# Designs tried in a protein design chat: VHH binders against Uracil phosphoribosyltransferase (upp). Part 3

Target 1, 214 residues: Uracil phosphoribosyltransferase (upp), of Aeropyrum pernix (q9yen3)
Amino acid sequence: MVAAVRVIGGETPLARYVLKVLRDRTTGFPEFRRYVRIAGSILAVYIAGELGWVEEEVETPLGAKAKELAPAGPVYLVGILGASLPMVEGFASMMPEARIALVAARRVEEPGRLKIEVYYSRLPRMFDGPAVVLDPMLATGKTVAEAVRLARDRGASKVVIGSIIASRQGVEYISSLYGDTPIYTLALDPELDENYFIVPGLGDAGDRALGVEP

## First folded at step 1 (VHH)

Design j10 (framework vhh_7mjh_2)
Fold by ESMFold2-Fast, scan of step 1:
Structure j10 (fold): chain B 214 residues (1-214), chain A 123 residues (1-123)
Amino acid sequence: as target 1 above (214 residues)
Amino acid sequence: EVQLVESGGGLVQPGGSLRLSCAASGGSISSYYMSWVRQAPGKGLEWIGRIYYSGSTSYNPSLKSLVTISRDNSKNTLYLQMNSLRAEDTATYYCARSEYTVEYGDSTYIDYWGQGTTVTVSS
């Protein structure tokens, strides 16, 4: 039915406060963008546990030694354009060494079928570390699934998904294709409307985060 | 044209294990999702699981603990390991290749099917 998905809203009141601001129809785009950024930072705290770490010994200013953790290698954030941009920035603020890749996709309709086409990407030739795919809304899961495929196709040994709101349908779709890919989300909402918007959701994340309606 | 040929089916006792193979010819499987699907007598198709070229897998939740899918790209071959077999696992097992295209609807993910291999779990 549903993949192994971690719903952060159940683990910290701060995530639910962020969701309150993002879901509220009266929240203007500057505040919406700010809280998408904050959501990205919260996701970084939880997703960090999925990333590779190594013990490293450091010397303090007092001349004493301490063992702490450092990244085992490069970490890549794969942002799904457009509303993911502040989310990516929020994540990167917690891990400034993270590398940023981008994917933009659209639906292409053909007689009897509908498929996803990536029309722009900025991806490394090879992922030499884990990839974190970030999209505020995991609705049908189709675009996120394509980003996961591209990361794996280019050598990513581990892929993790981060979203602000995921639908049950989207989680199931991802799990049917990539059962070993962890999904971290602030909220899991039960349904999609006829236009594939998550309900109750937060409306159009792109319009609300970027403040520009094309 | 790509052809997929399953092998390894046969009669097995309840509680037994079986390993199926799927050999591809006429084209490489290395850049494709590969799936296993079965059809029990008088029943519809049941998806077992799929494997990406990197070795990452996704399984039908009701079957996850009973099966393991693997691939050997150098041999252009897909495998299905089944354990703790039951009478209800009696079916014709198919391997299938899927395009990279993400399409709406389950049937649109599969572009080539194998001929099938029959597994009978004797009770």
Scores: ipSAE 0.000, ipTM 0.114, lowest interface PAE 17.9, mean pLDDT 82

Design j11 (framework vhh_7mjh_2)
Fold by ESMFold2-Fast, scan of step 1:
Structure j11 (fold): chain B 214 residues (1-214), chain A 124 residues (1-124)
Amino acid sequence: as target 1 above (214 residues)
Amino acid sequence: EVQLVESGGGLVQPGGSLRLSCAASGFTFSDYAMSWVRQAPGKGLEWIGRIYYSGSTSYNPSLKSLVTISRDNSKNTLYLQMNSLRAEDTATYYCAKSLGPEYDEWSPTAYDYWGQGTTVTVSS
């Protein structure tokens, strides 16, 4: 049972065009990174509906009045390092006032369990507004879940997840832990392979977006 | 057929360094995560670390400062660099094809293919 997730690829052909470029094995890293950035901007358009807004009146150059919207308060983007970097930039280009937090995590084996260890973070002391957790690939969901936990523990009243591709397994995992956390993704892919990469997916988003294979 | 062949083991003095290699064949090496696992005589398996097809790594925290895992996808080869070797590092070292991050790396069931192992003895 999949919890609520919004698949943007079903709503706009532009998202499917972005997915075509990112999925194509012949796409080189500069174009891949460009389209990860574009995906971030598209996500901002859709996720904006989850954020707080206030109505404001402005005067046009013609001297007429118009009522439009402005952000109600601070908004935080929480980028999961590495491949999220151009995605965060794309999102922030649509909302330049957004504040940027970063999380770098690794898997740590302990006898009897798996632990996600955050070995670097740049987080506010408190989230005094909503947090948008960004990771191009929502595969198993474990790293994203840890970022959601950190944001909630530091006072985030609302957390939203944005990805480019999510697996059904990853969505189910997040939903089992955080049932009301909205997930926005360009694509929802059916399965993970034996190495827990999303299939059909787009391969390794970090290698392809950053152009450096460690 | 899938084959994993480790090499580079042998006798090393305490404090020395050693680099192990694993040559892979029979599958698309560049598509899969690979692990290094060791087993000391009469002891259980100890997971050393994993490297994804991308080159991203995850290590046993007890060993992180002592080892580095790398790969060369063009040569279908996996590497383990070990530094500051001690007597307790004496073990048979295996490369193994990983089934993925949700499997318990300390369990043999986390791997679908194993090499024959290469023995490292740290002694004066």
Scores: ipSAE 0.000, ipTM 0.128, lowest interface PAE 13.5, mean pLDDT 85

Design j12 (framework vhh_7mjh_2)
Fold by ESMFold2-Fast, scan of step 1:
Structure j12 (fold): chain B 214 residues (1-214), chain A 123 residues (1-123)
Amino acid sequence: as target 1 above (214 residues)
Amino acid sequence: EVQLVESGGGLVQPGGSLRLSCAASGFSFSDYYMSWVRQAPGKGLEWIGRIYHSGSTSYNPSLKSLVTISRDNSKNTLYLQMNSLRAEDTATYYCARDRSLEYDDSGYLPDYWGQGTTVTVSS
């Protein structure tokens, strides 16, 4: 089961230019981080169509009246730590009223099954509006799926996923759990390698965005 | 309970070689990247290198000619081979559990460290 995925790289040359910089192995971490931020801003332009809006009348400096749009209510960005931070900032720069929530997660083995554990979070008690889950890489989809679950459990009216690169495996995983959750990504890549990196991908997004390789 | 236990440290002559081991237990070793880090007396931590679950490696460029990292997933064991040791390689050496394969964002810090094994390079 494949979810509805919107591949922004097919819709604007700017997304492909951002991907060129991020995929290029010679791009250093300051430039990589800058373009992760730009990717967040591009995602905001496209994901805005999934969010609620209301018409408002404003008066121009000429005394004339115009009807334009404003957000219908609170919007939450849910950043998956760590490389998502510049992407969250880029998104928020386009929508300054957006609230920011954070999730950090890891895999934990339990008797009889495997589970993703959230070991740090900054979440609202209740999502009183839509939630946009942001992670540069949608590889296996398991961490993103856990963030979607948390947002839904806390009352998010709608959940949307934004990534820079998604794998087909990750999209299929999200679709199998949350078929009504839209996925917006700059690129959809065909496979994962043995290290669970997306191929052709952009390598390790955290190391490249943060400049720290422990 | 996650445990990492380093062994193989000791006194080595300059120019000598040494192999350190790290025995891992309490988690699915083959699902994690692993790292080696060292700390010389009175100095900060210095990253040596990382090994992916597949056996591929990434090294600190300053140390690449000195070291080789390997792993044996069937034994839940991580290795650090060191050659041409110098006095400045005297340090406590730590193994660390790095990123999980199920974490789609690699900004996560290593979450478990061993207690370390001391290597002293002197005549």
Scores: ipSAE 0.000, ipTM 0.195, lowest interface PAE 13.7, mean pLDDT 85

Design j13 (framework vhh_7mjh_2)
Fold by ESMFold2-Fast, scan of step 1:
Structure j13 (fold): chain B 214 residues (1-214), chain A 122 residues (1-122)
Amino acid sequence: as target 1 above (214 residues)
Amino acid sequence: EVQLVESGGGLVQPGGSLRLSCAASGFTFSSYYMSWVRQAPGKGLEWIGRIYTSGSTSYNPSLKSLVTISRDNSKNTLYLQMNSLRAEDTATYYCARVGSYFELSDYWYDYWGQGTTVTVSS
């Protein structure tokens, strides 16, 4: 299986420093949340290459002209609630014009299978530009896959996934359904445990990022 | 294969204290979140609290000052310490293993013990 995954931890020491802080079991929730935000900003730098850009000419304060880039159109961040919230903010801080959409999903018990139900969403009626689906953890890939499906069904011209840690299983699941969807992640970890946690991972990103353990 | 066996229930005087134990077997206990849930006669299930693999805990706010959950991974045992017991604490207390779907914030219980009955009376 060809996985469309780019592992940013191999490309910048800053990503590995962020991973060190987030993986460390002694990191408290305020610092954990700060570094989830920083991870979102790093992802923005790399994912920007997947987005549409146009050249624009601007006049500098010196009266000279320069050609630079501007977004070709609207860009949407699709945050999967809850731990994605600081990550979305970090990404948006790098691209303040980005629009923010939200998806909340839950597991529904069915005999013999796991079903994902989206019980809340704040999505545009139609995406008039690319969508970046953000979730700190790409574990099984099922919730992220549902967000990708919703964005595509509503006309997103391109969908990109950003995570902090992805499992190989989750990447392969996404790639089997959406082979043309790029996945950007700071780390790619080999396995899931019996509770669907990524190993070595960073534990429960929601509990650690939000400071509330339900 | 997975087994959860509660013990320590019984009759307690109002204002008294009691410690319940849950012996776990058939799985890697240290890798799972664990929870206590109770059911009073003729009532629905009431969540008491949860203990994470880190040892951190989360409690029902109405019960937080009255209970403490702890675990001993070397003994595969979960504990519930209850203080200042009242008649309304009379219930069957269940130990439950928490299944987690990490991409979702929702938790569920995939295995339950048979329960141990606590009666607060005199």
Scores: ipSAE 0.000, ipTM 0.135, lowest interface PAE 15.6, mean pLDDT 84

Design j14 (framework vhh_7mjh_2)
Fold by ESMFold2-Fast, scan of step 1:
Structure j14 (fold): chain B 214 residues (1-214), chain A 120 residues (1-120)
Amino acid sequence: as target 1 above (214 residues)
Amino acid sequence: EVQLVESGGGLVQPGGSLRLSCAASGGSISSYYMSWVRQAPGKGLEWIGRIYYSGSTSYNPSLKSLVTISRDNSKNTLYLQMNSLRAEDTATYYCATHLEYSWETGYDYWGQGTTVTVSS
């Protein structure tokens, strides 16, 4: 079975408007990047429900007391380099106290298996709070799965995944390995093409968000 | 976990046709690339073709004129239609899911195989 997958496009027209801009072939890289940031902020609104909160009492300018919420402890964003950078920024704009970790990985083919090689990371020694793994495109799920593994190995008891578009294949892969890890995504698309791009998708998120085609 | 079971193999005469089926249980195939792969006795694996959820197909060029892959997502089943069979088509036929960008490294679920023998 698939674990908790929440498709935000079904819950707010703003998410579908963001998807329209990002999917549109005519959208240039500055506008694409802006809307990746907006997607990150929308994800923060929905993923906030997975995070810990405590009541705090504050005094208003009128001298009255009010009880509201504050984070229960540290929250870590784990950005998968490269296209996740504006997405991480968008998320952090909603929660400025969030700590930012980074993972860069590549696929290495071996006979009979695929390895994910992490060639750069900036991770805490231990996660003393929840980890939110962010990648705009959850295609095969292999790179995101490796980031989840690293967070869990370093003590994260709660891991949540946020994406802009997830494939059904990638969601099923993550759920088969980490059934307790919620996935939040603006869209769930049905398939991958021969180059492992999500279809209909939005093309190459890195090229479109960063404005540099390697 | 997804389990795949192939069926429809058997003895067929040269020039004949055969349809193989692959039934999935324990999960939906709708999220997967589905492939057919064969292995002749004493030889390595040969990729036949792949089908996407939408029904779009990609084939091994050497086999494209002889085979058709289709799927029925409502029945969670994959099909391989083979025509104009020759002795060199004798092999064990497998269906497989493809979770990676290499057919040799990315298959997480394989069927048990069904044997096709082309002989007079």
Scores: ipSAE 0.000, ipTM 0.132, lowest interface PAE 17.4, mean pLDDT 82

Design j15 (framework vhh_7mjh_2)
Fold by ESMFold2-Fast, scan of step 1:
Formats: C-alpha cells, structure tokens, sequence
Structure j15 (fold): chain B 214 residues (1-214), chain A 119 residues (1-119)
C-alpha cells in the first residue's frame, strides 16, 4: 500500500500558480526562491490541521470575550538542507513560534549496501511535540525517510512530511517504511528519469532555489 | 565480493519471447535499485529500465510495451521479461547496480548474456 498523500494542487488555484512559476524553465533564481517560500506558507495552512490546538479566551478591543485557538505545545520544522531553507522560512512565517531543526545527509557506500549518513544535524534532544519534515523534492524518499526516523526515535508525537513535488516512487518508499506518516505536497508527479529527477518536475531545486551550482 | 551474473540468453526467432535473470551476491540486494542495459554489436549502451527499492519500475519509453522488469528479494534475483522480439533486439544484455539516486551511475555490472534474434 501507498501512504495517504494530500495533493494541494487539486485544492487551491494558488498552489497551481506557484507550480507554474516553479516549473517554468524561464523563471530566474530570485523569483524561484520567492515561490519556494510561498509554497512553504501554503503548506503551513494545510498541515496546520495535523497539529495540536487548544481553545483560549481573549478580550477584544471592545471589552468583549472571544474563544479562539492557540498551539497546544511546541511544533518543530525539520528542514532537509539545502533547497528546503526558503521553504522552512515560508512555513515559519505562518507559525513564528515553530522551532527549527536541520538535517544534512549524504549517501555512503559500504560493501554490500547503501546507507544514509547524517553528517550535520541540529536536532532537539527530545521532540516534545509534532515534527514537520520539509524537503521541496520527494524523489526517492530515502533522505526524507531518515529524517522521519530521527524524529520518531527522539519522541516526536506525530510526523508529517511536506514537499512541493513528490514522485510516485518516493511516496511508495515512505509508505513501505512509515505508512502512518501523512504526506502533503503541491504536486504528485508520475515518474523519475534515468538520473532520478522528478518528471515533469522542476529540475534541480537546489540549483534553482539557492543560485549556487556546485 | 559483489557479483552480478546474467543468464537466459540465446537464439530466438522473431516474435518470440525470452526471460533473462540476474543473480546477485555479495551485498544486501534489497537495498539497491537495479537496471537492465543492452548493447547491440558495434553500437552504444541503451538503457532498458530500472526497478527501485519499493519494486516500482521505470522504463525506456521506446521499449516499455516490450519488456517487464521484476525482482525477487528472497532469491537476490532480478528479471527481464521480453516479448515480441525483433532482429533489432539482438544485443548483449547487462544487469547493473545503481550507486546513487541522482545520476545513472553504476558501480557493478554483470558480464552480460547474449540474445540473438534471427530466423
């Protein structure tokens, strides 16, 4: 079975406008980065429904009382370095109280296997609330899966994944390991090319968002 | 020691079918995506398709209707089913282990098995 995937592009024309700008090969890196940030803000609106809330009473300027919602506790954003950085900033702009954790990972060949090595992280000792793992491109899913594992191992009460584009293969991979982890994405694209880029996709999100090509 | 050993090649008549196997050893087979690649005499390498960790597949669009890739992780074996073979399908067929998710970089190749399509 595949995990439940919520495709935001089907729910709001704004998400499809963002996808149009990000997919367009003529979009330059400053505008690309701006729209990655906007995508993060849109994801925050939808993922907020997965987070804990409590009812609080406030007094309005007219002296009247009203009951509204506030976060039930700490919320963590877990950004996968590098292209996720503007996406994390966009999400945090909607929830300024969110705490930010970071993971940088690489693949390491060992005789007889591939492993994901986390070579840098800024993680809480324990997650005392839900974690939202953010990566613009959910291609194979292996790096995102490692971030989910780290959050769960450190006590995250719930883990949610947010992406701008997810591949069918990446969703299947996450589902095979973490079937209870919801995935929110602006688009779900059908395939990966020979170089494991998402097709039709948006090309290299890191190069296009950060403006630095190694 | 990592090894990939292809088998199942041979002579087949046009319109026929063949099933190729690739036996993997020396590594945790289920941790790797695997590909089939072929090379016709005097020509370059042509990618056929790939099977991911999940069992999901991706194919060369020009070949997709003719081939099916599958794997059996309990037997450490990769398969290529080919149908409706034509003379143009005459080639040496290789299985290969994918080194990285990004880029078609392979770190191990089999020795190849030869398929000849001829009347």
Amino acid sequence: as target 1 above (214 residues)
Amino acid sequence: EVQLVESGGGLVQPGGSLRLSCAASGFTFSDYAMSWVRQAPGKGLEWIGRIYYSGSTSYNPSLKSLVTISRDNSKNTLYLQMNSLRAEDTATYYCARLYTEFGSKYDYWGQGTTVTVSS
Scores: ipSAE 0.000, ipTM 0.161, lowest interface PAE 16.2, mean pLDDT 84

Design j16 (framework vhh_7mjh_2)
Fold by ESMFold2-Fast, scan of step 1:
Structure j16 (fold): chain B 214 residues (1-214), chain A 121 residues (1-121)
Amino acid sequence: as target 1 above (214 residues)
Amino acid sequence: EVQLVESGGGLVQPGGSLRLSCAASGFSFSDYYMSWVRQAPGKGLEWIGRIYHSGSTSYNPSLKSLVTISRDNSKNTLYLQMNSLRAEDTATYYCAAYPDLSEWYTGFDHWGQGTTVTVSS
């Protein structure tokens, strides 16, 4: 089946301002990291609509009652290490009760194919609520797809993907595997280069967000 | 009325080549991105690649050396050329279309019914 993609850059000027700062080659790593965090917070505002909520009654300081919303249950953020770290923090700043899981993966190149190996994860034994998979760059989609698979295999009631920039190739890959998984992204870019970088993109999100080039 | 009709499947020997076609009608084909996806028996969908309306292509890295996607906008037809076929390429192959929207993307707009490729001796 087919997944829906929501491009937030078309919905708020703030998302396009964040993209301007992140795409600009002159932006240094401290400012880049700050704006990755801000992107995470913006994604939380939009992705919140995919999460479960219940009405709760509270008493105001005036002794009057008001009905508002609270989370229906646990919410999990699944951060793909490393550039997702400030993004996860930005999301969690909007929902401090969210639980944080982590996945670390690497590319293993073999003749004629690219394989993704998960070499570290910190995941709940079972997801007893929705999972939001966060990765600044949805390039080939293979690493994000593996994180979605892990969450679904462990019982996540719903999986949502958040990215800063997604490629059309990555969106199609996710849609072909997980048609029921919504993708929220600030921008949708048309192409990948031969090294799997999104074009025009923002370069290497890990190097730019973390300030360390391995 | 919008439709996508895949053709060209069938039985092929290991190491052989095959070209699949997807005939599109009922929409402005030249304005749409086109993709190929496949599903092996008992497995999930696997994305093969896409072609932009301009002819620019993007492929699943696992398949890039083995496939070529092309299109003929004058004939409203999409093609998938496959070389060096192996038993693992046995699958139902689908074409899919979606608009090139810069600010809002709703996923694939249209899917075909599929054509089956069996690689066997």
Scores: ipSAE 0.000, ipTM 0.202, lowest interface PAE 15.1, mean pLDDT 83

Design j2 (framework vhh_7mjh_2)
Fold by ESMFold2-Fast, scan of step 1:
Structure j2 (fold): chain B 214 residues (1-214), chain A 118 residues (1-118)
Amino acid sequence: as target 1 above (214 residues)
Amino acid sequence: EVQLVESGGGLVQPGGSLRLSCAASGGSISSYYMSWVRQAPGKGLEWIGRIYYSGSTSYNPSLKSLVTISRDNSKNTLYLQMNSLRAEDTATYYCAKDEYSLWGYDVWGQGTTVTVSS
């Protein structure tokens, strides 16, 4: 088994430009949302290599034959509500046939532990293809891990994680539970603060992407 | 419109082979995506593999070396060939049609049970 993490920021200047816009505290919510969507599209380009493909022969307008690739079956995007919404849209814009599933979870504070409660989900009764779990922030990894568990319990043949920023702690947590689950992220940041925010991070992705603070 | 009926299940010894059939009526099997899915006792559904309109196939990576999916268009029948069967392959096996259904498969067979034991 090889290390499961691929940091896209090291592979293309475009990813670092997107990170610059998202990290900048002066970026307003319309531009923040726009660049979360762009991040989703970039993730699709890289995660496509993890998905199943089959060769198909097509006839061009010139009557000649060519062999190209087509998806081997359905692909499911599993969006972690709420900040993932523009990210899911960006990913789906690159693969319009992708199916969309949703998981809503919250942190429940208990003495001495962080508990995750899934209070809404829209999942297929069975995953008959790979699942891509999307969350802009992979902080503790606990919410993403719960989504991975739900996909695996429903038969997902392969699960891949996509994030914009992952913490080292979150990556280690996922790897300790699901060593065969690839993680694709634009940035890998070193630490979490006392409230479980990624540092340097980009602040609260939900507030900034959706423009509504509860 | 389309109905699917599986057959060929039964008791098999470990290491044995078995071929399951799925007979379709009400439509041509070659016009659809067709999959095999199984459910072991007390567990969820597990996708085995799929055959496309073109006749190409795709498999669950965990099972690829152990199974082969094929079809006979003249008999309108889908097949699942299983080799090197283990106790863990004990399950009810379903064939299913998916024609762009968002929630998986819009037509299922009733299933056929395979038990792998001595």
Scores: ipSAE 0.000, ipTM 0.250, lowest interface PAE 16.9, mean pLDDT 85

Design j3 (framework vhh_7mjh_2)
Fold by ESMFold2-Fast, scan of step 1:
Structure j3 (fold): chain B 214 residues (1-214), chain A 119 residues (1-119)
Amino acid sequence: as target 1 above (214 residues)
Amino acid sequence: EVQLVESGGGLVQPGGSLRLSCAASGFTFSDYAMSWVRQAPGKGLEWIGRIYYSGSTSYNPSLKSLVTISRDNSKNTLYLQMNSLRAEDTATYYCARGYEDWLPYFDSWGQGTTVTVSS
């Protein structure tokens, strides 16, 4: 069971249009990457409600005063490499002052132990504001969970997850560990296949977004 | 120390049903995907199915209609329900701990329990 999942595909037809392009097997990598960026921008619109804001008074070109909102403090985006790169860019385009942190992780085989190894990171010494963990695919949830742990361990009192497609299994995993961490996703898909891909999903987000198959 | 102990095997008549159990200890059972695998006499290992920590299941397509895998995380126990048993289902059945991220990696196995389907 999950208490904190918001499926944006139910909130705006634009999210479903983005999903149509990304799910379509005929979409080439340049267009796929463009729509991953657009998905990041849409996520920013919805996740903004989880972030801190303060009222500021500005003077318009007409000399009149208006009260509007500005971020209450630093906001961090934590991109999980690799396919998250255009997604992070899309999010940051909506909030240009957001700070960008990066995590690259891999599975390390040890007998009797499921281990995620962070082999590269660019993280602040301390998160002095909210952290938004971004990964296009929330499949098993294990890499995202490790990024959430790192952010929390470094002082992030508020962590939010953004994905393009989440599996029900990955959402259950995150919620079992971090029940207070909101998950925003364009789509929630029911299952994983034997190769850990989300079904119906969109295939391999890294191959499709970056155009390079390792 | 990871331990998996299968039970519930024995002699069953053709067309009968049987439920196998696997008692797990030495790890946080609820964090792991678990699998059932069998080996008929003189044949290789055959994967039966997997249950994820969430309770979602995946089965060998050739066996899906005949078996159901379930788990009780409060009892650290994995189950395999088998129906409409045939002589070809005679095998040693193994409980295995499988990481969904490492499938087909199985890092721990039970000792097995034997099911014989015979009149």
Scores: ipSAE 0.000, ipTM 0.136, lowest interface PAE 15.8, mean pLDDT 83

Design j4 (framework vhh_7mjh_2)
Fold by ESMFold2-Fast, scan of step 1:
Order: sequence, then C-alpha cells, then structure tokens
Structure j4 (fold): chain B 214 residues (1-214), chain A 119 residues (1-119)
Amino acid sequence: as target 1 above (214 residues)
Amino acid sequence: EVQLVESGGGLVQPGGSLRLSCAASGFSFSDYYMSWVRQAPGKGLEWIGRIYHSGSTSYNPSLKSLVTISRDNSKNTLYLQMNSLRAEDTATYYCATDLWSEYYGMDVWGQGTTVTVSS
C-alpha cells in the first residue's frame, strides 16, 4: 500500500457487490454499463469528503431553520473517454451541480520523441475549484497522470482520482508524480499482464461498458 | 528535443567506487521517474533501479547493496553511485525514462557510458 490510495471495497459490501457484477465474465454490456454507473455513484459518496463544503441555513416546510452543507464552489469531473462515460454520469447523479470536462488521449510516436497526445478535450478555461479525474481502470497510470497534469496547469488546487479498479503499479506511478493526489478505488489489484491489463481485473472496460469494440 | 546524456564512466580498479551522471533535457525532468540499466559485453540488459520525482527509489534486489540512485531536479541530473565494484560490473550503463511506455517501460534512452573494472 501507498499512502495516497483508499480502497472502498474494504469499507462497504456494496462496493464488493458491484465488483462481483463487473468482474463476472458472463455479465452482458447493459448490466456492465449499469454497474459502472453505480460505481460512479459510490465513488461520489466517498470522494465528497475531499471536496470543499460550507454550512448554509435552509427553512424547512414547517418554517423551522436548519444548517446543512452546500458545495463551497464549482466542482469539476474530468472524464477520460471512453469507458468513463457511465461512471461520470453516476457521479454527477449524486452531485448534479458538478461541471463535466472530457479528455481523450493517445500515445503518439514522432521523430526523436514519444508523447501523449490529447486529441480531443472539453475543458474549462480555468479550474476554479477541485477536479475529480475519473477512469474505470487505473492500469499504468499514464493517461490519468496527463489529465492530472492538465488540471493542475489550469489552476486546480486540488485533484482527486476515482477508479473502479487500480493496479498497484498504477497507484505507485501516480504517487511518484503527484504524492498529494488522493486515489479512491473500489479495488486495488496486484498485477498487470503482458498486455498491461489489470489482473484479476474485469477485462476491457471500454468494450464491456460501451458495447462497441473498435 | 528530448535527450539523455550519460557521463562519468571509465577504468576502475576492483573494490573501487564510481559515480555516473545523466543530464536530461527537452522534457519536464522533475515530473518523471528515471531508471538506470546496464549491459555487460555479450549479455542482455539488466535493470539496476529507478528513482521517482519525489526521491523514492526501487532497486534490483541482486544489486541494491552496491548502488545508490539519486537526482538533482534543479540541475536536471540523475546519478548512480556504485561501490565495491567487481570485474562482473564491467558494462555500458544507460539512463532511461518512461515518457509514455507501459509501467516499467523505458522509451527514451541515452547513448550510454562504459565502465570497465580491471587491474
């Protein structure tokens, strides 16, 4: 274990139930997508503690006053396309005022260098609040690290990562670059296979969540 | 232009010590982990260890009592300190980084610096 990771599967049986459905090879894409969405909602419950809150007074239907919490300012979800889409929606269903940013990235080889190319993004001009980077699978950590870097460069003072399954190697990679960035995940799996899929994992989250194999 | 340039190799007597340097340019050095790898004549590549931007290190268990990896982010420089050198440590030493390869991958390499351990 690295200090920056919180494994939700150890804290609630609901997370382990979600993982059972997602890991099961017999689960079809409609149910898989549904449970990715549910995982996003569970992550929102736990990640909410990392976000800023202020007390506000409201009047109940009985005319009485009560002090409760409201977001201190804008909150951004940064979804890494593609399998993150239902996860982002699940998170946003718990926090409807959250703003949604999107990043699509790929590895590009150029003469004299290798780099990560963000080939599509929908981003705020500035992150004037916390950013939650969402990707169902934190395998090597490379794409998630680029999303974290982008949010930091655009003013995010706090960045949090949410995943459904993280590898130990991916968590270590993120922690080596961004030691203060909390990682919340339903499961922490021990290894990557030769193709860098998380083992035991859940296979290809994009194929299984979106129902379209490119 | 992304470049890594190793230096500090040479002839060393058995039991001696040597410090290698690797000068990095063309990327945000302080944001990436760095690795040292060696190749003895006629043999395959052997991973020595890596250092994360924070200074945390991971070593090949067979070598960790002999080496120390450090970095100076203000100078964009990586170091490999080697002690108690033996003839078996004769090799070309490379620094490398992983700008996009899979975890443990090394997609940017220097030209190497040669260390010869003999009397």
Scores: ipSAE 0.000, ipTM 0.134, lowest interface PAE 16.2, mean pLDDT 83

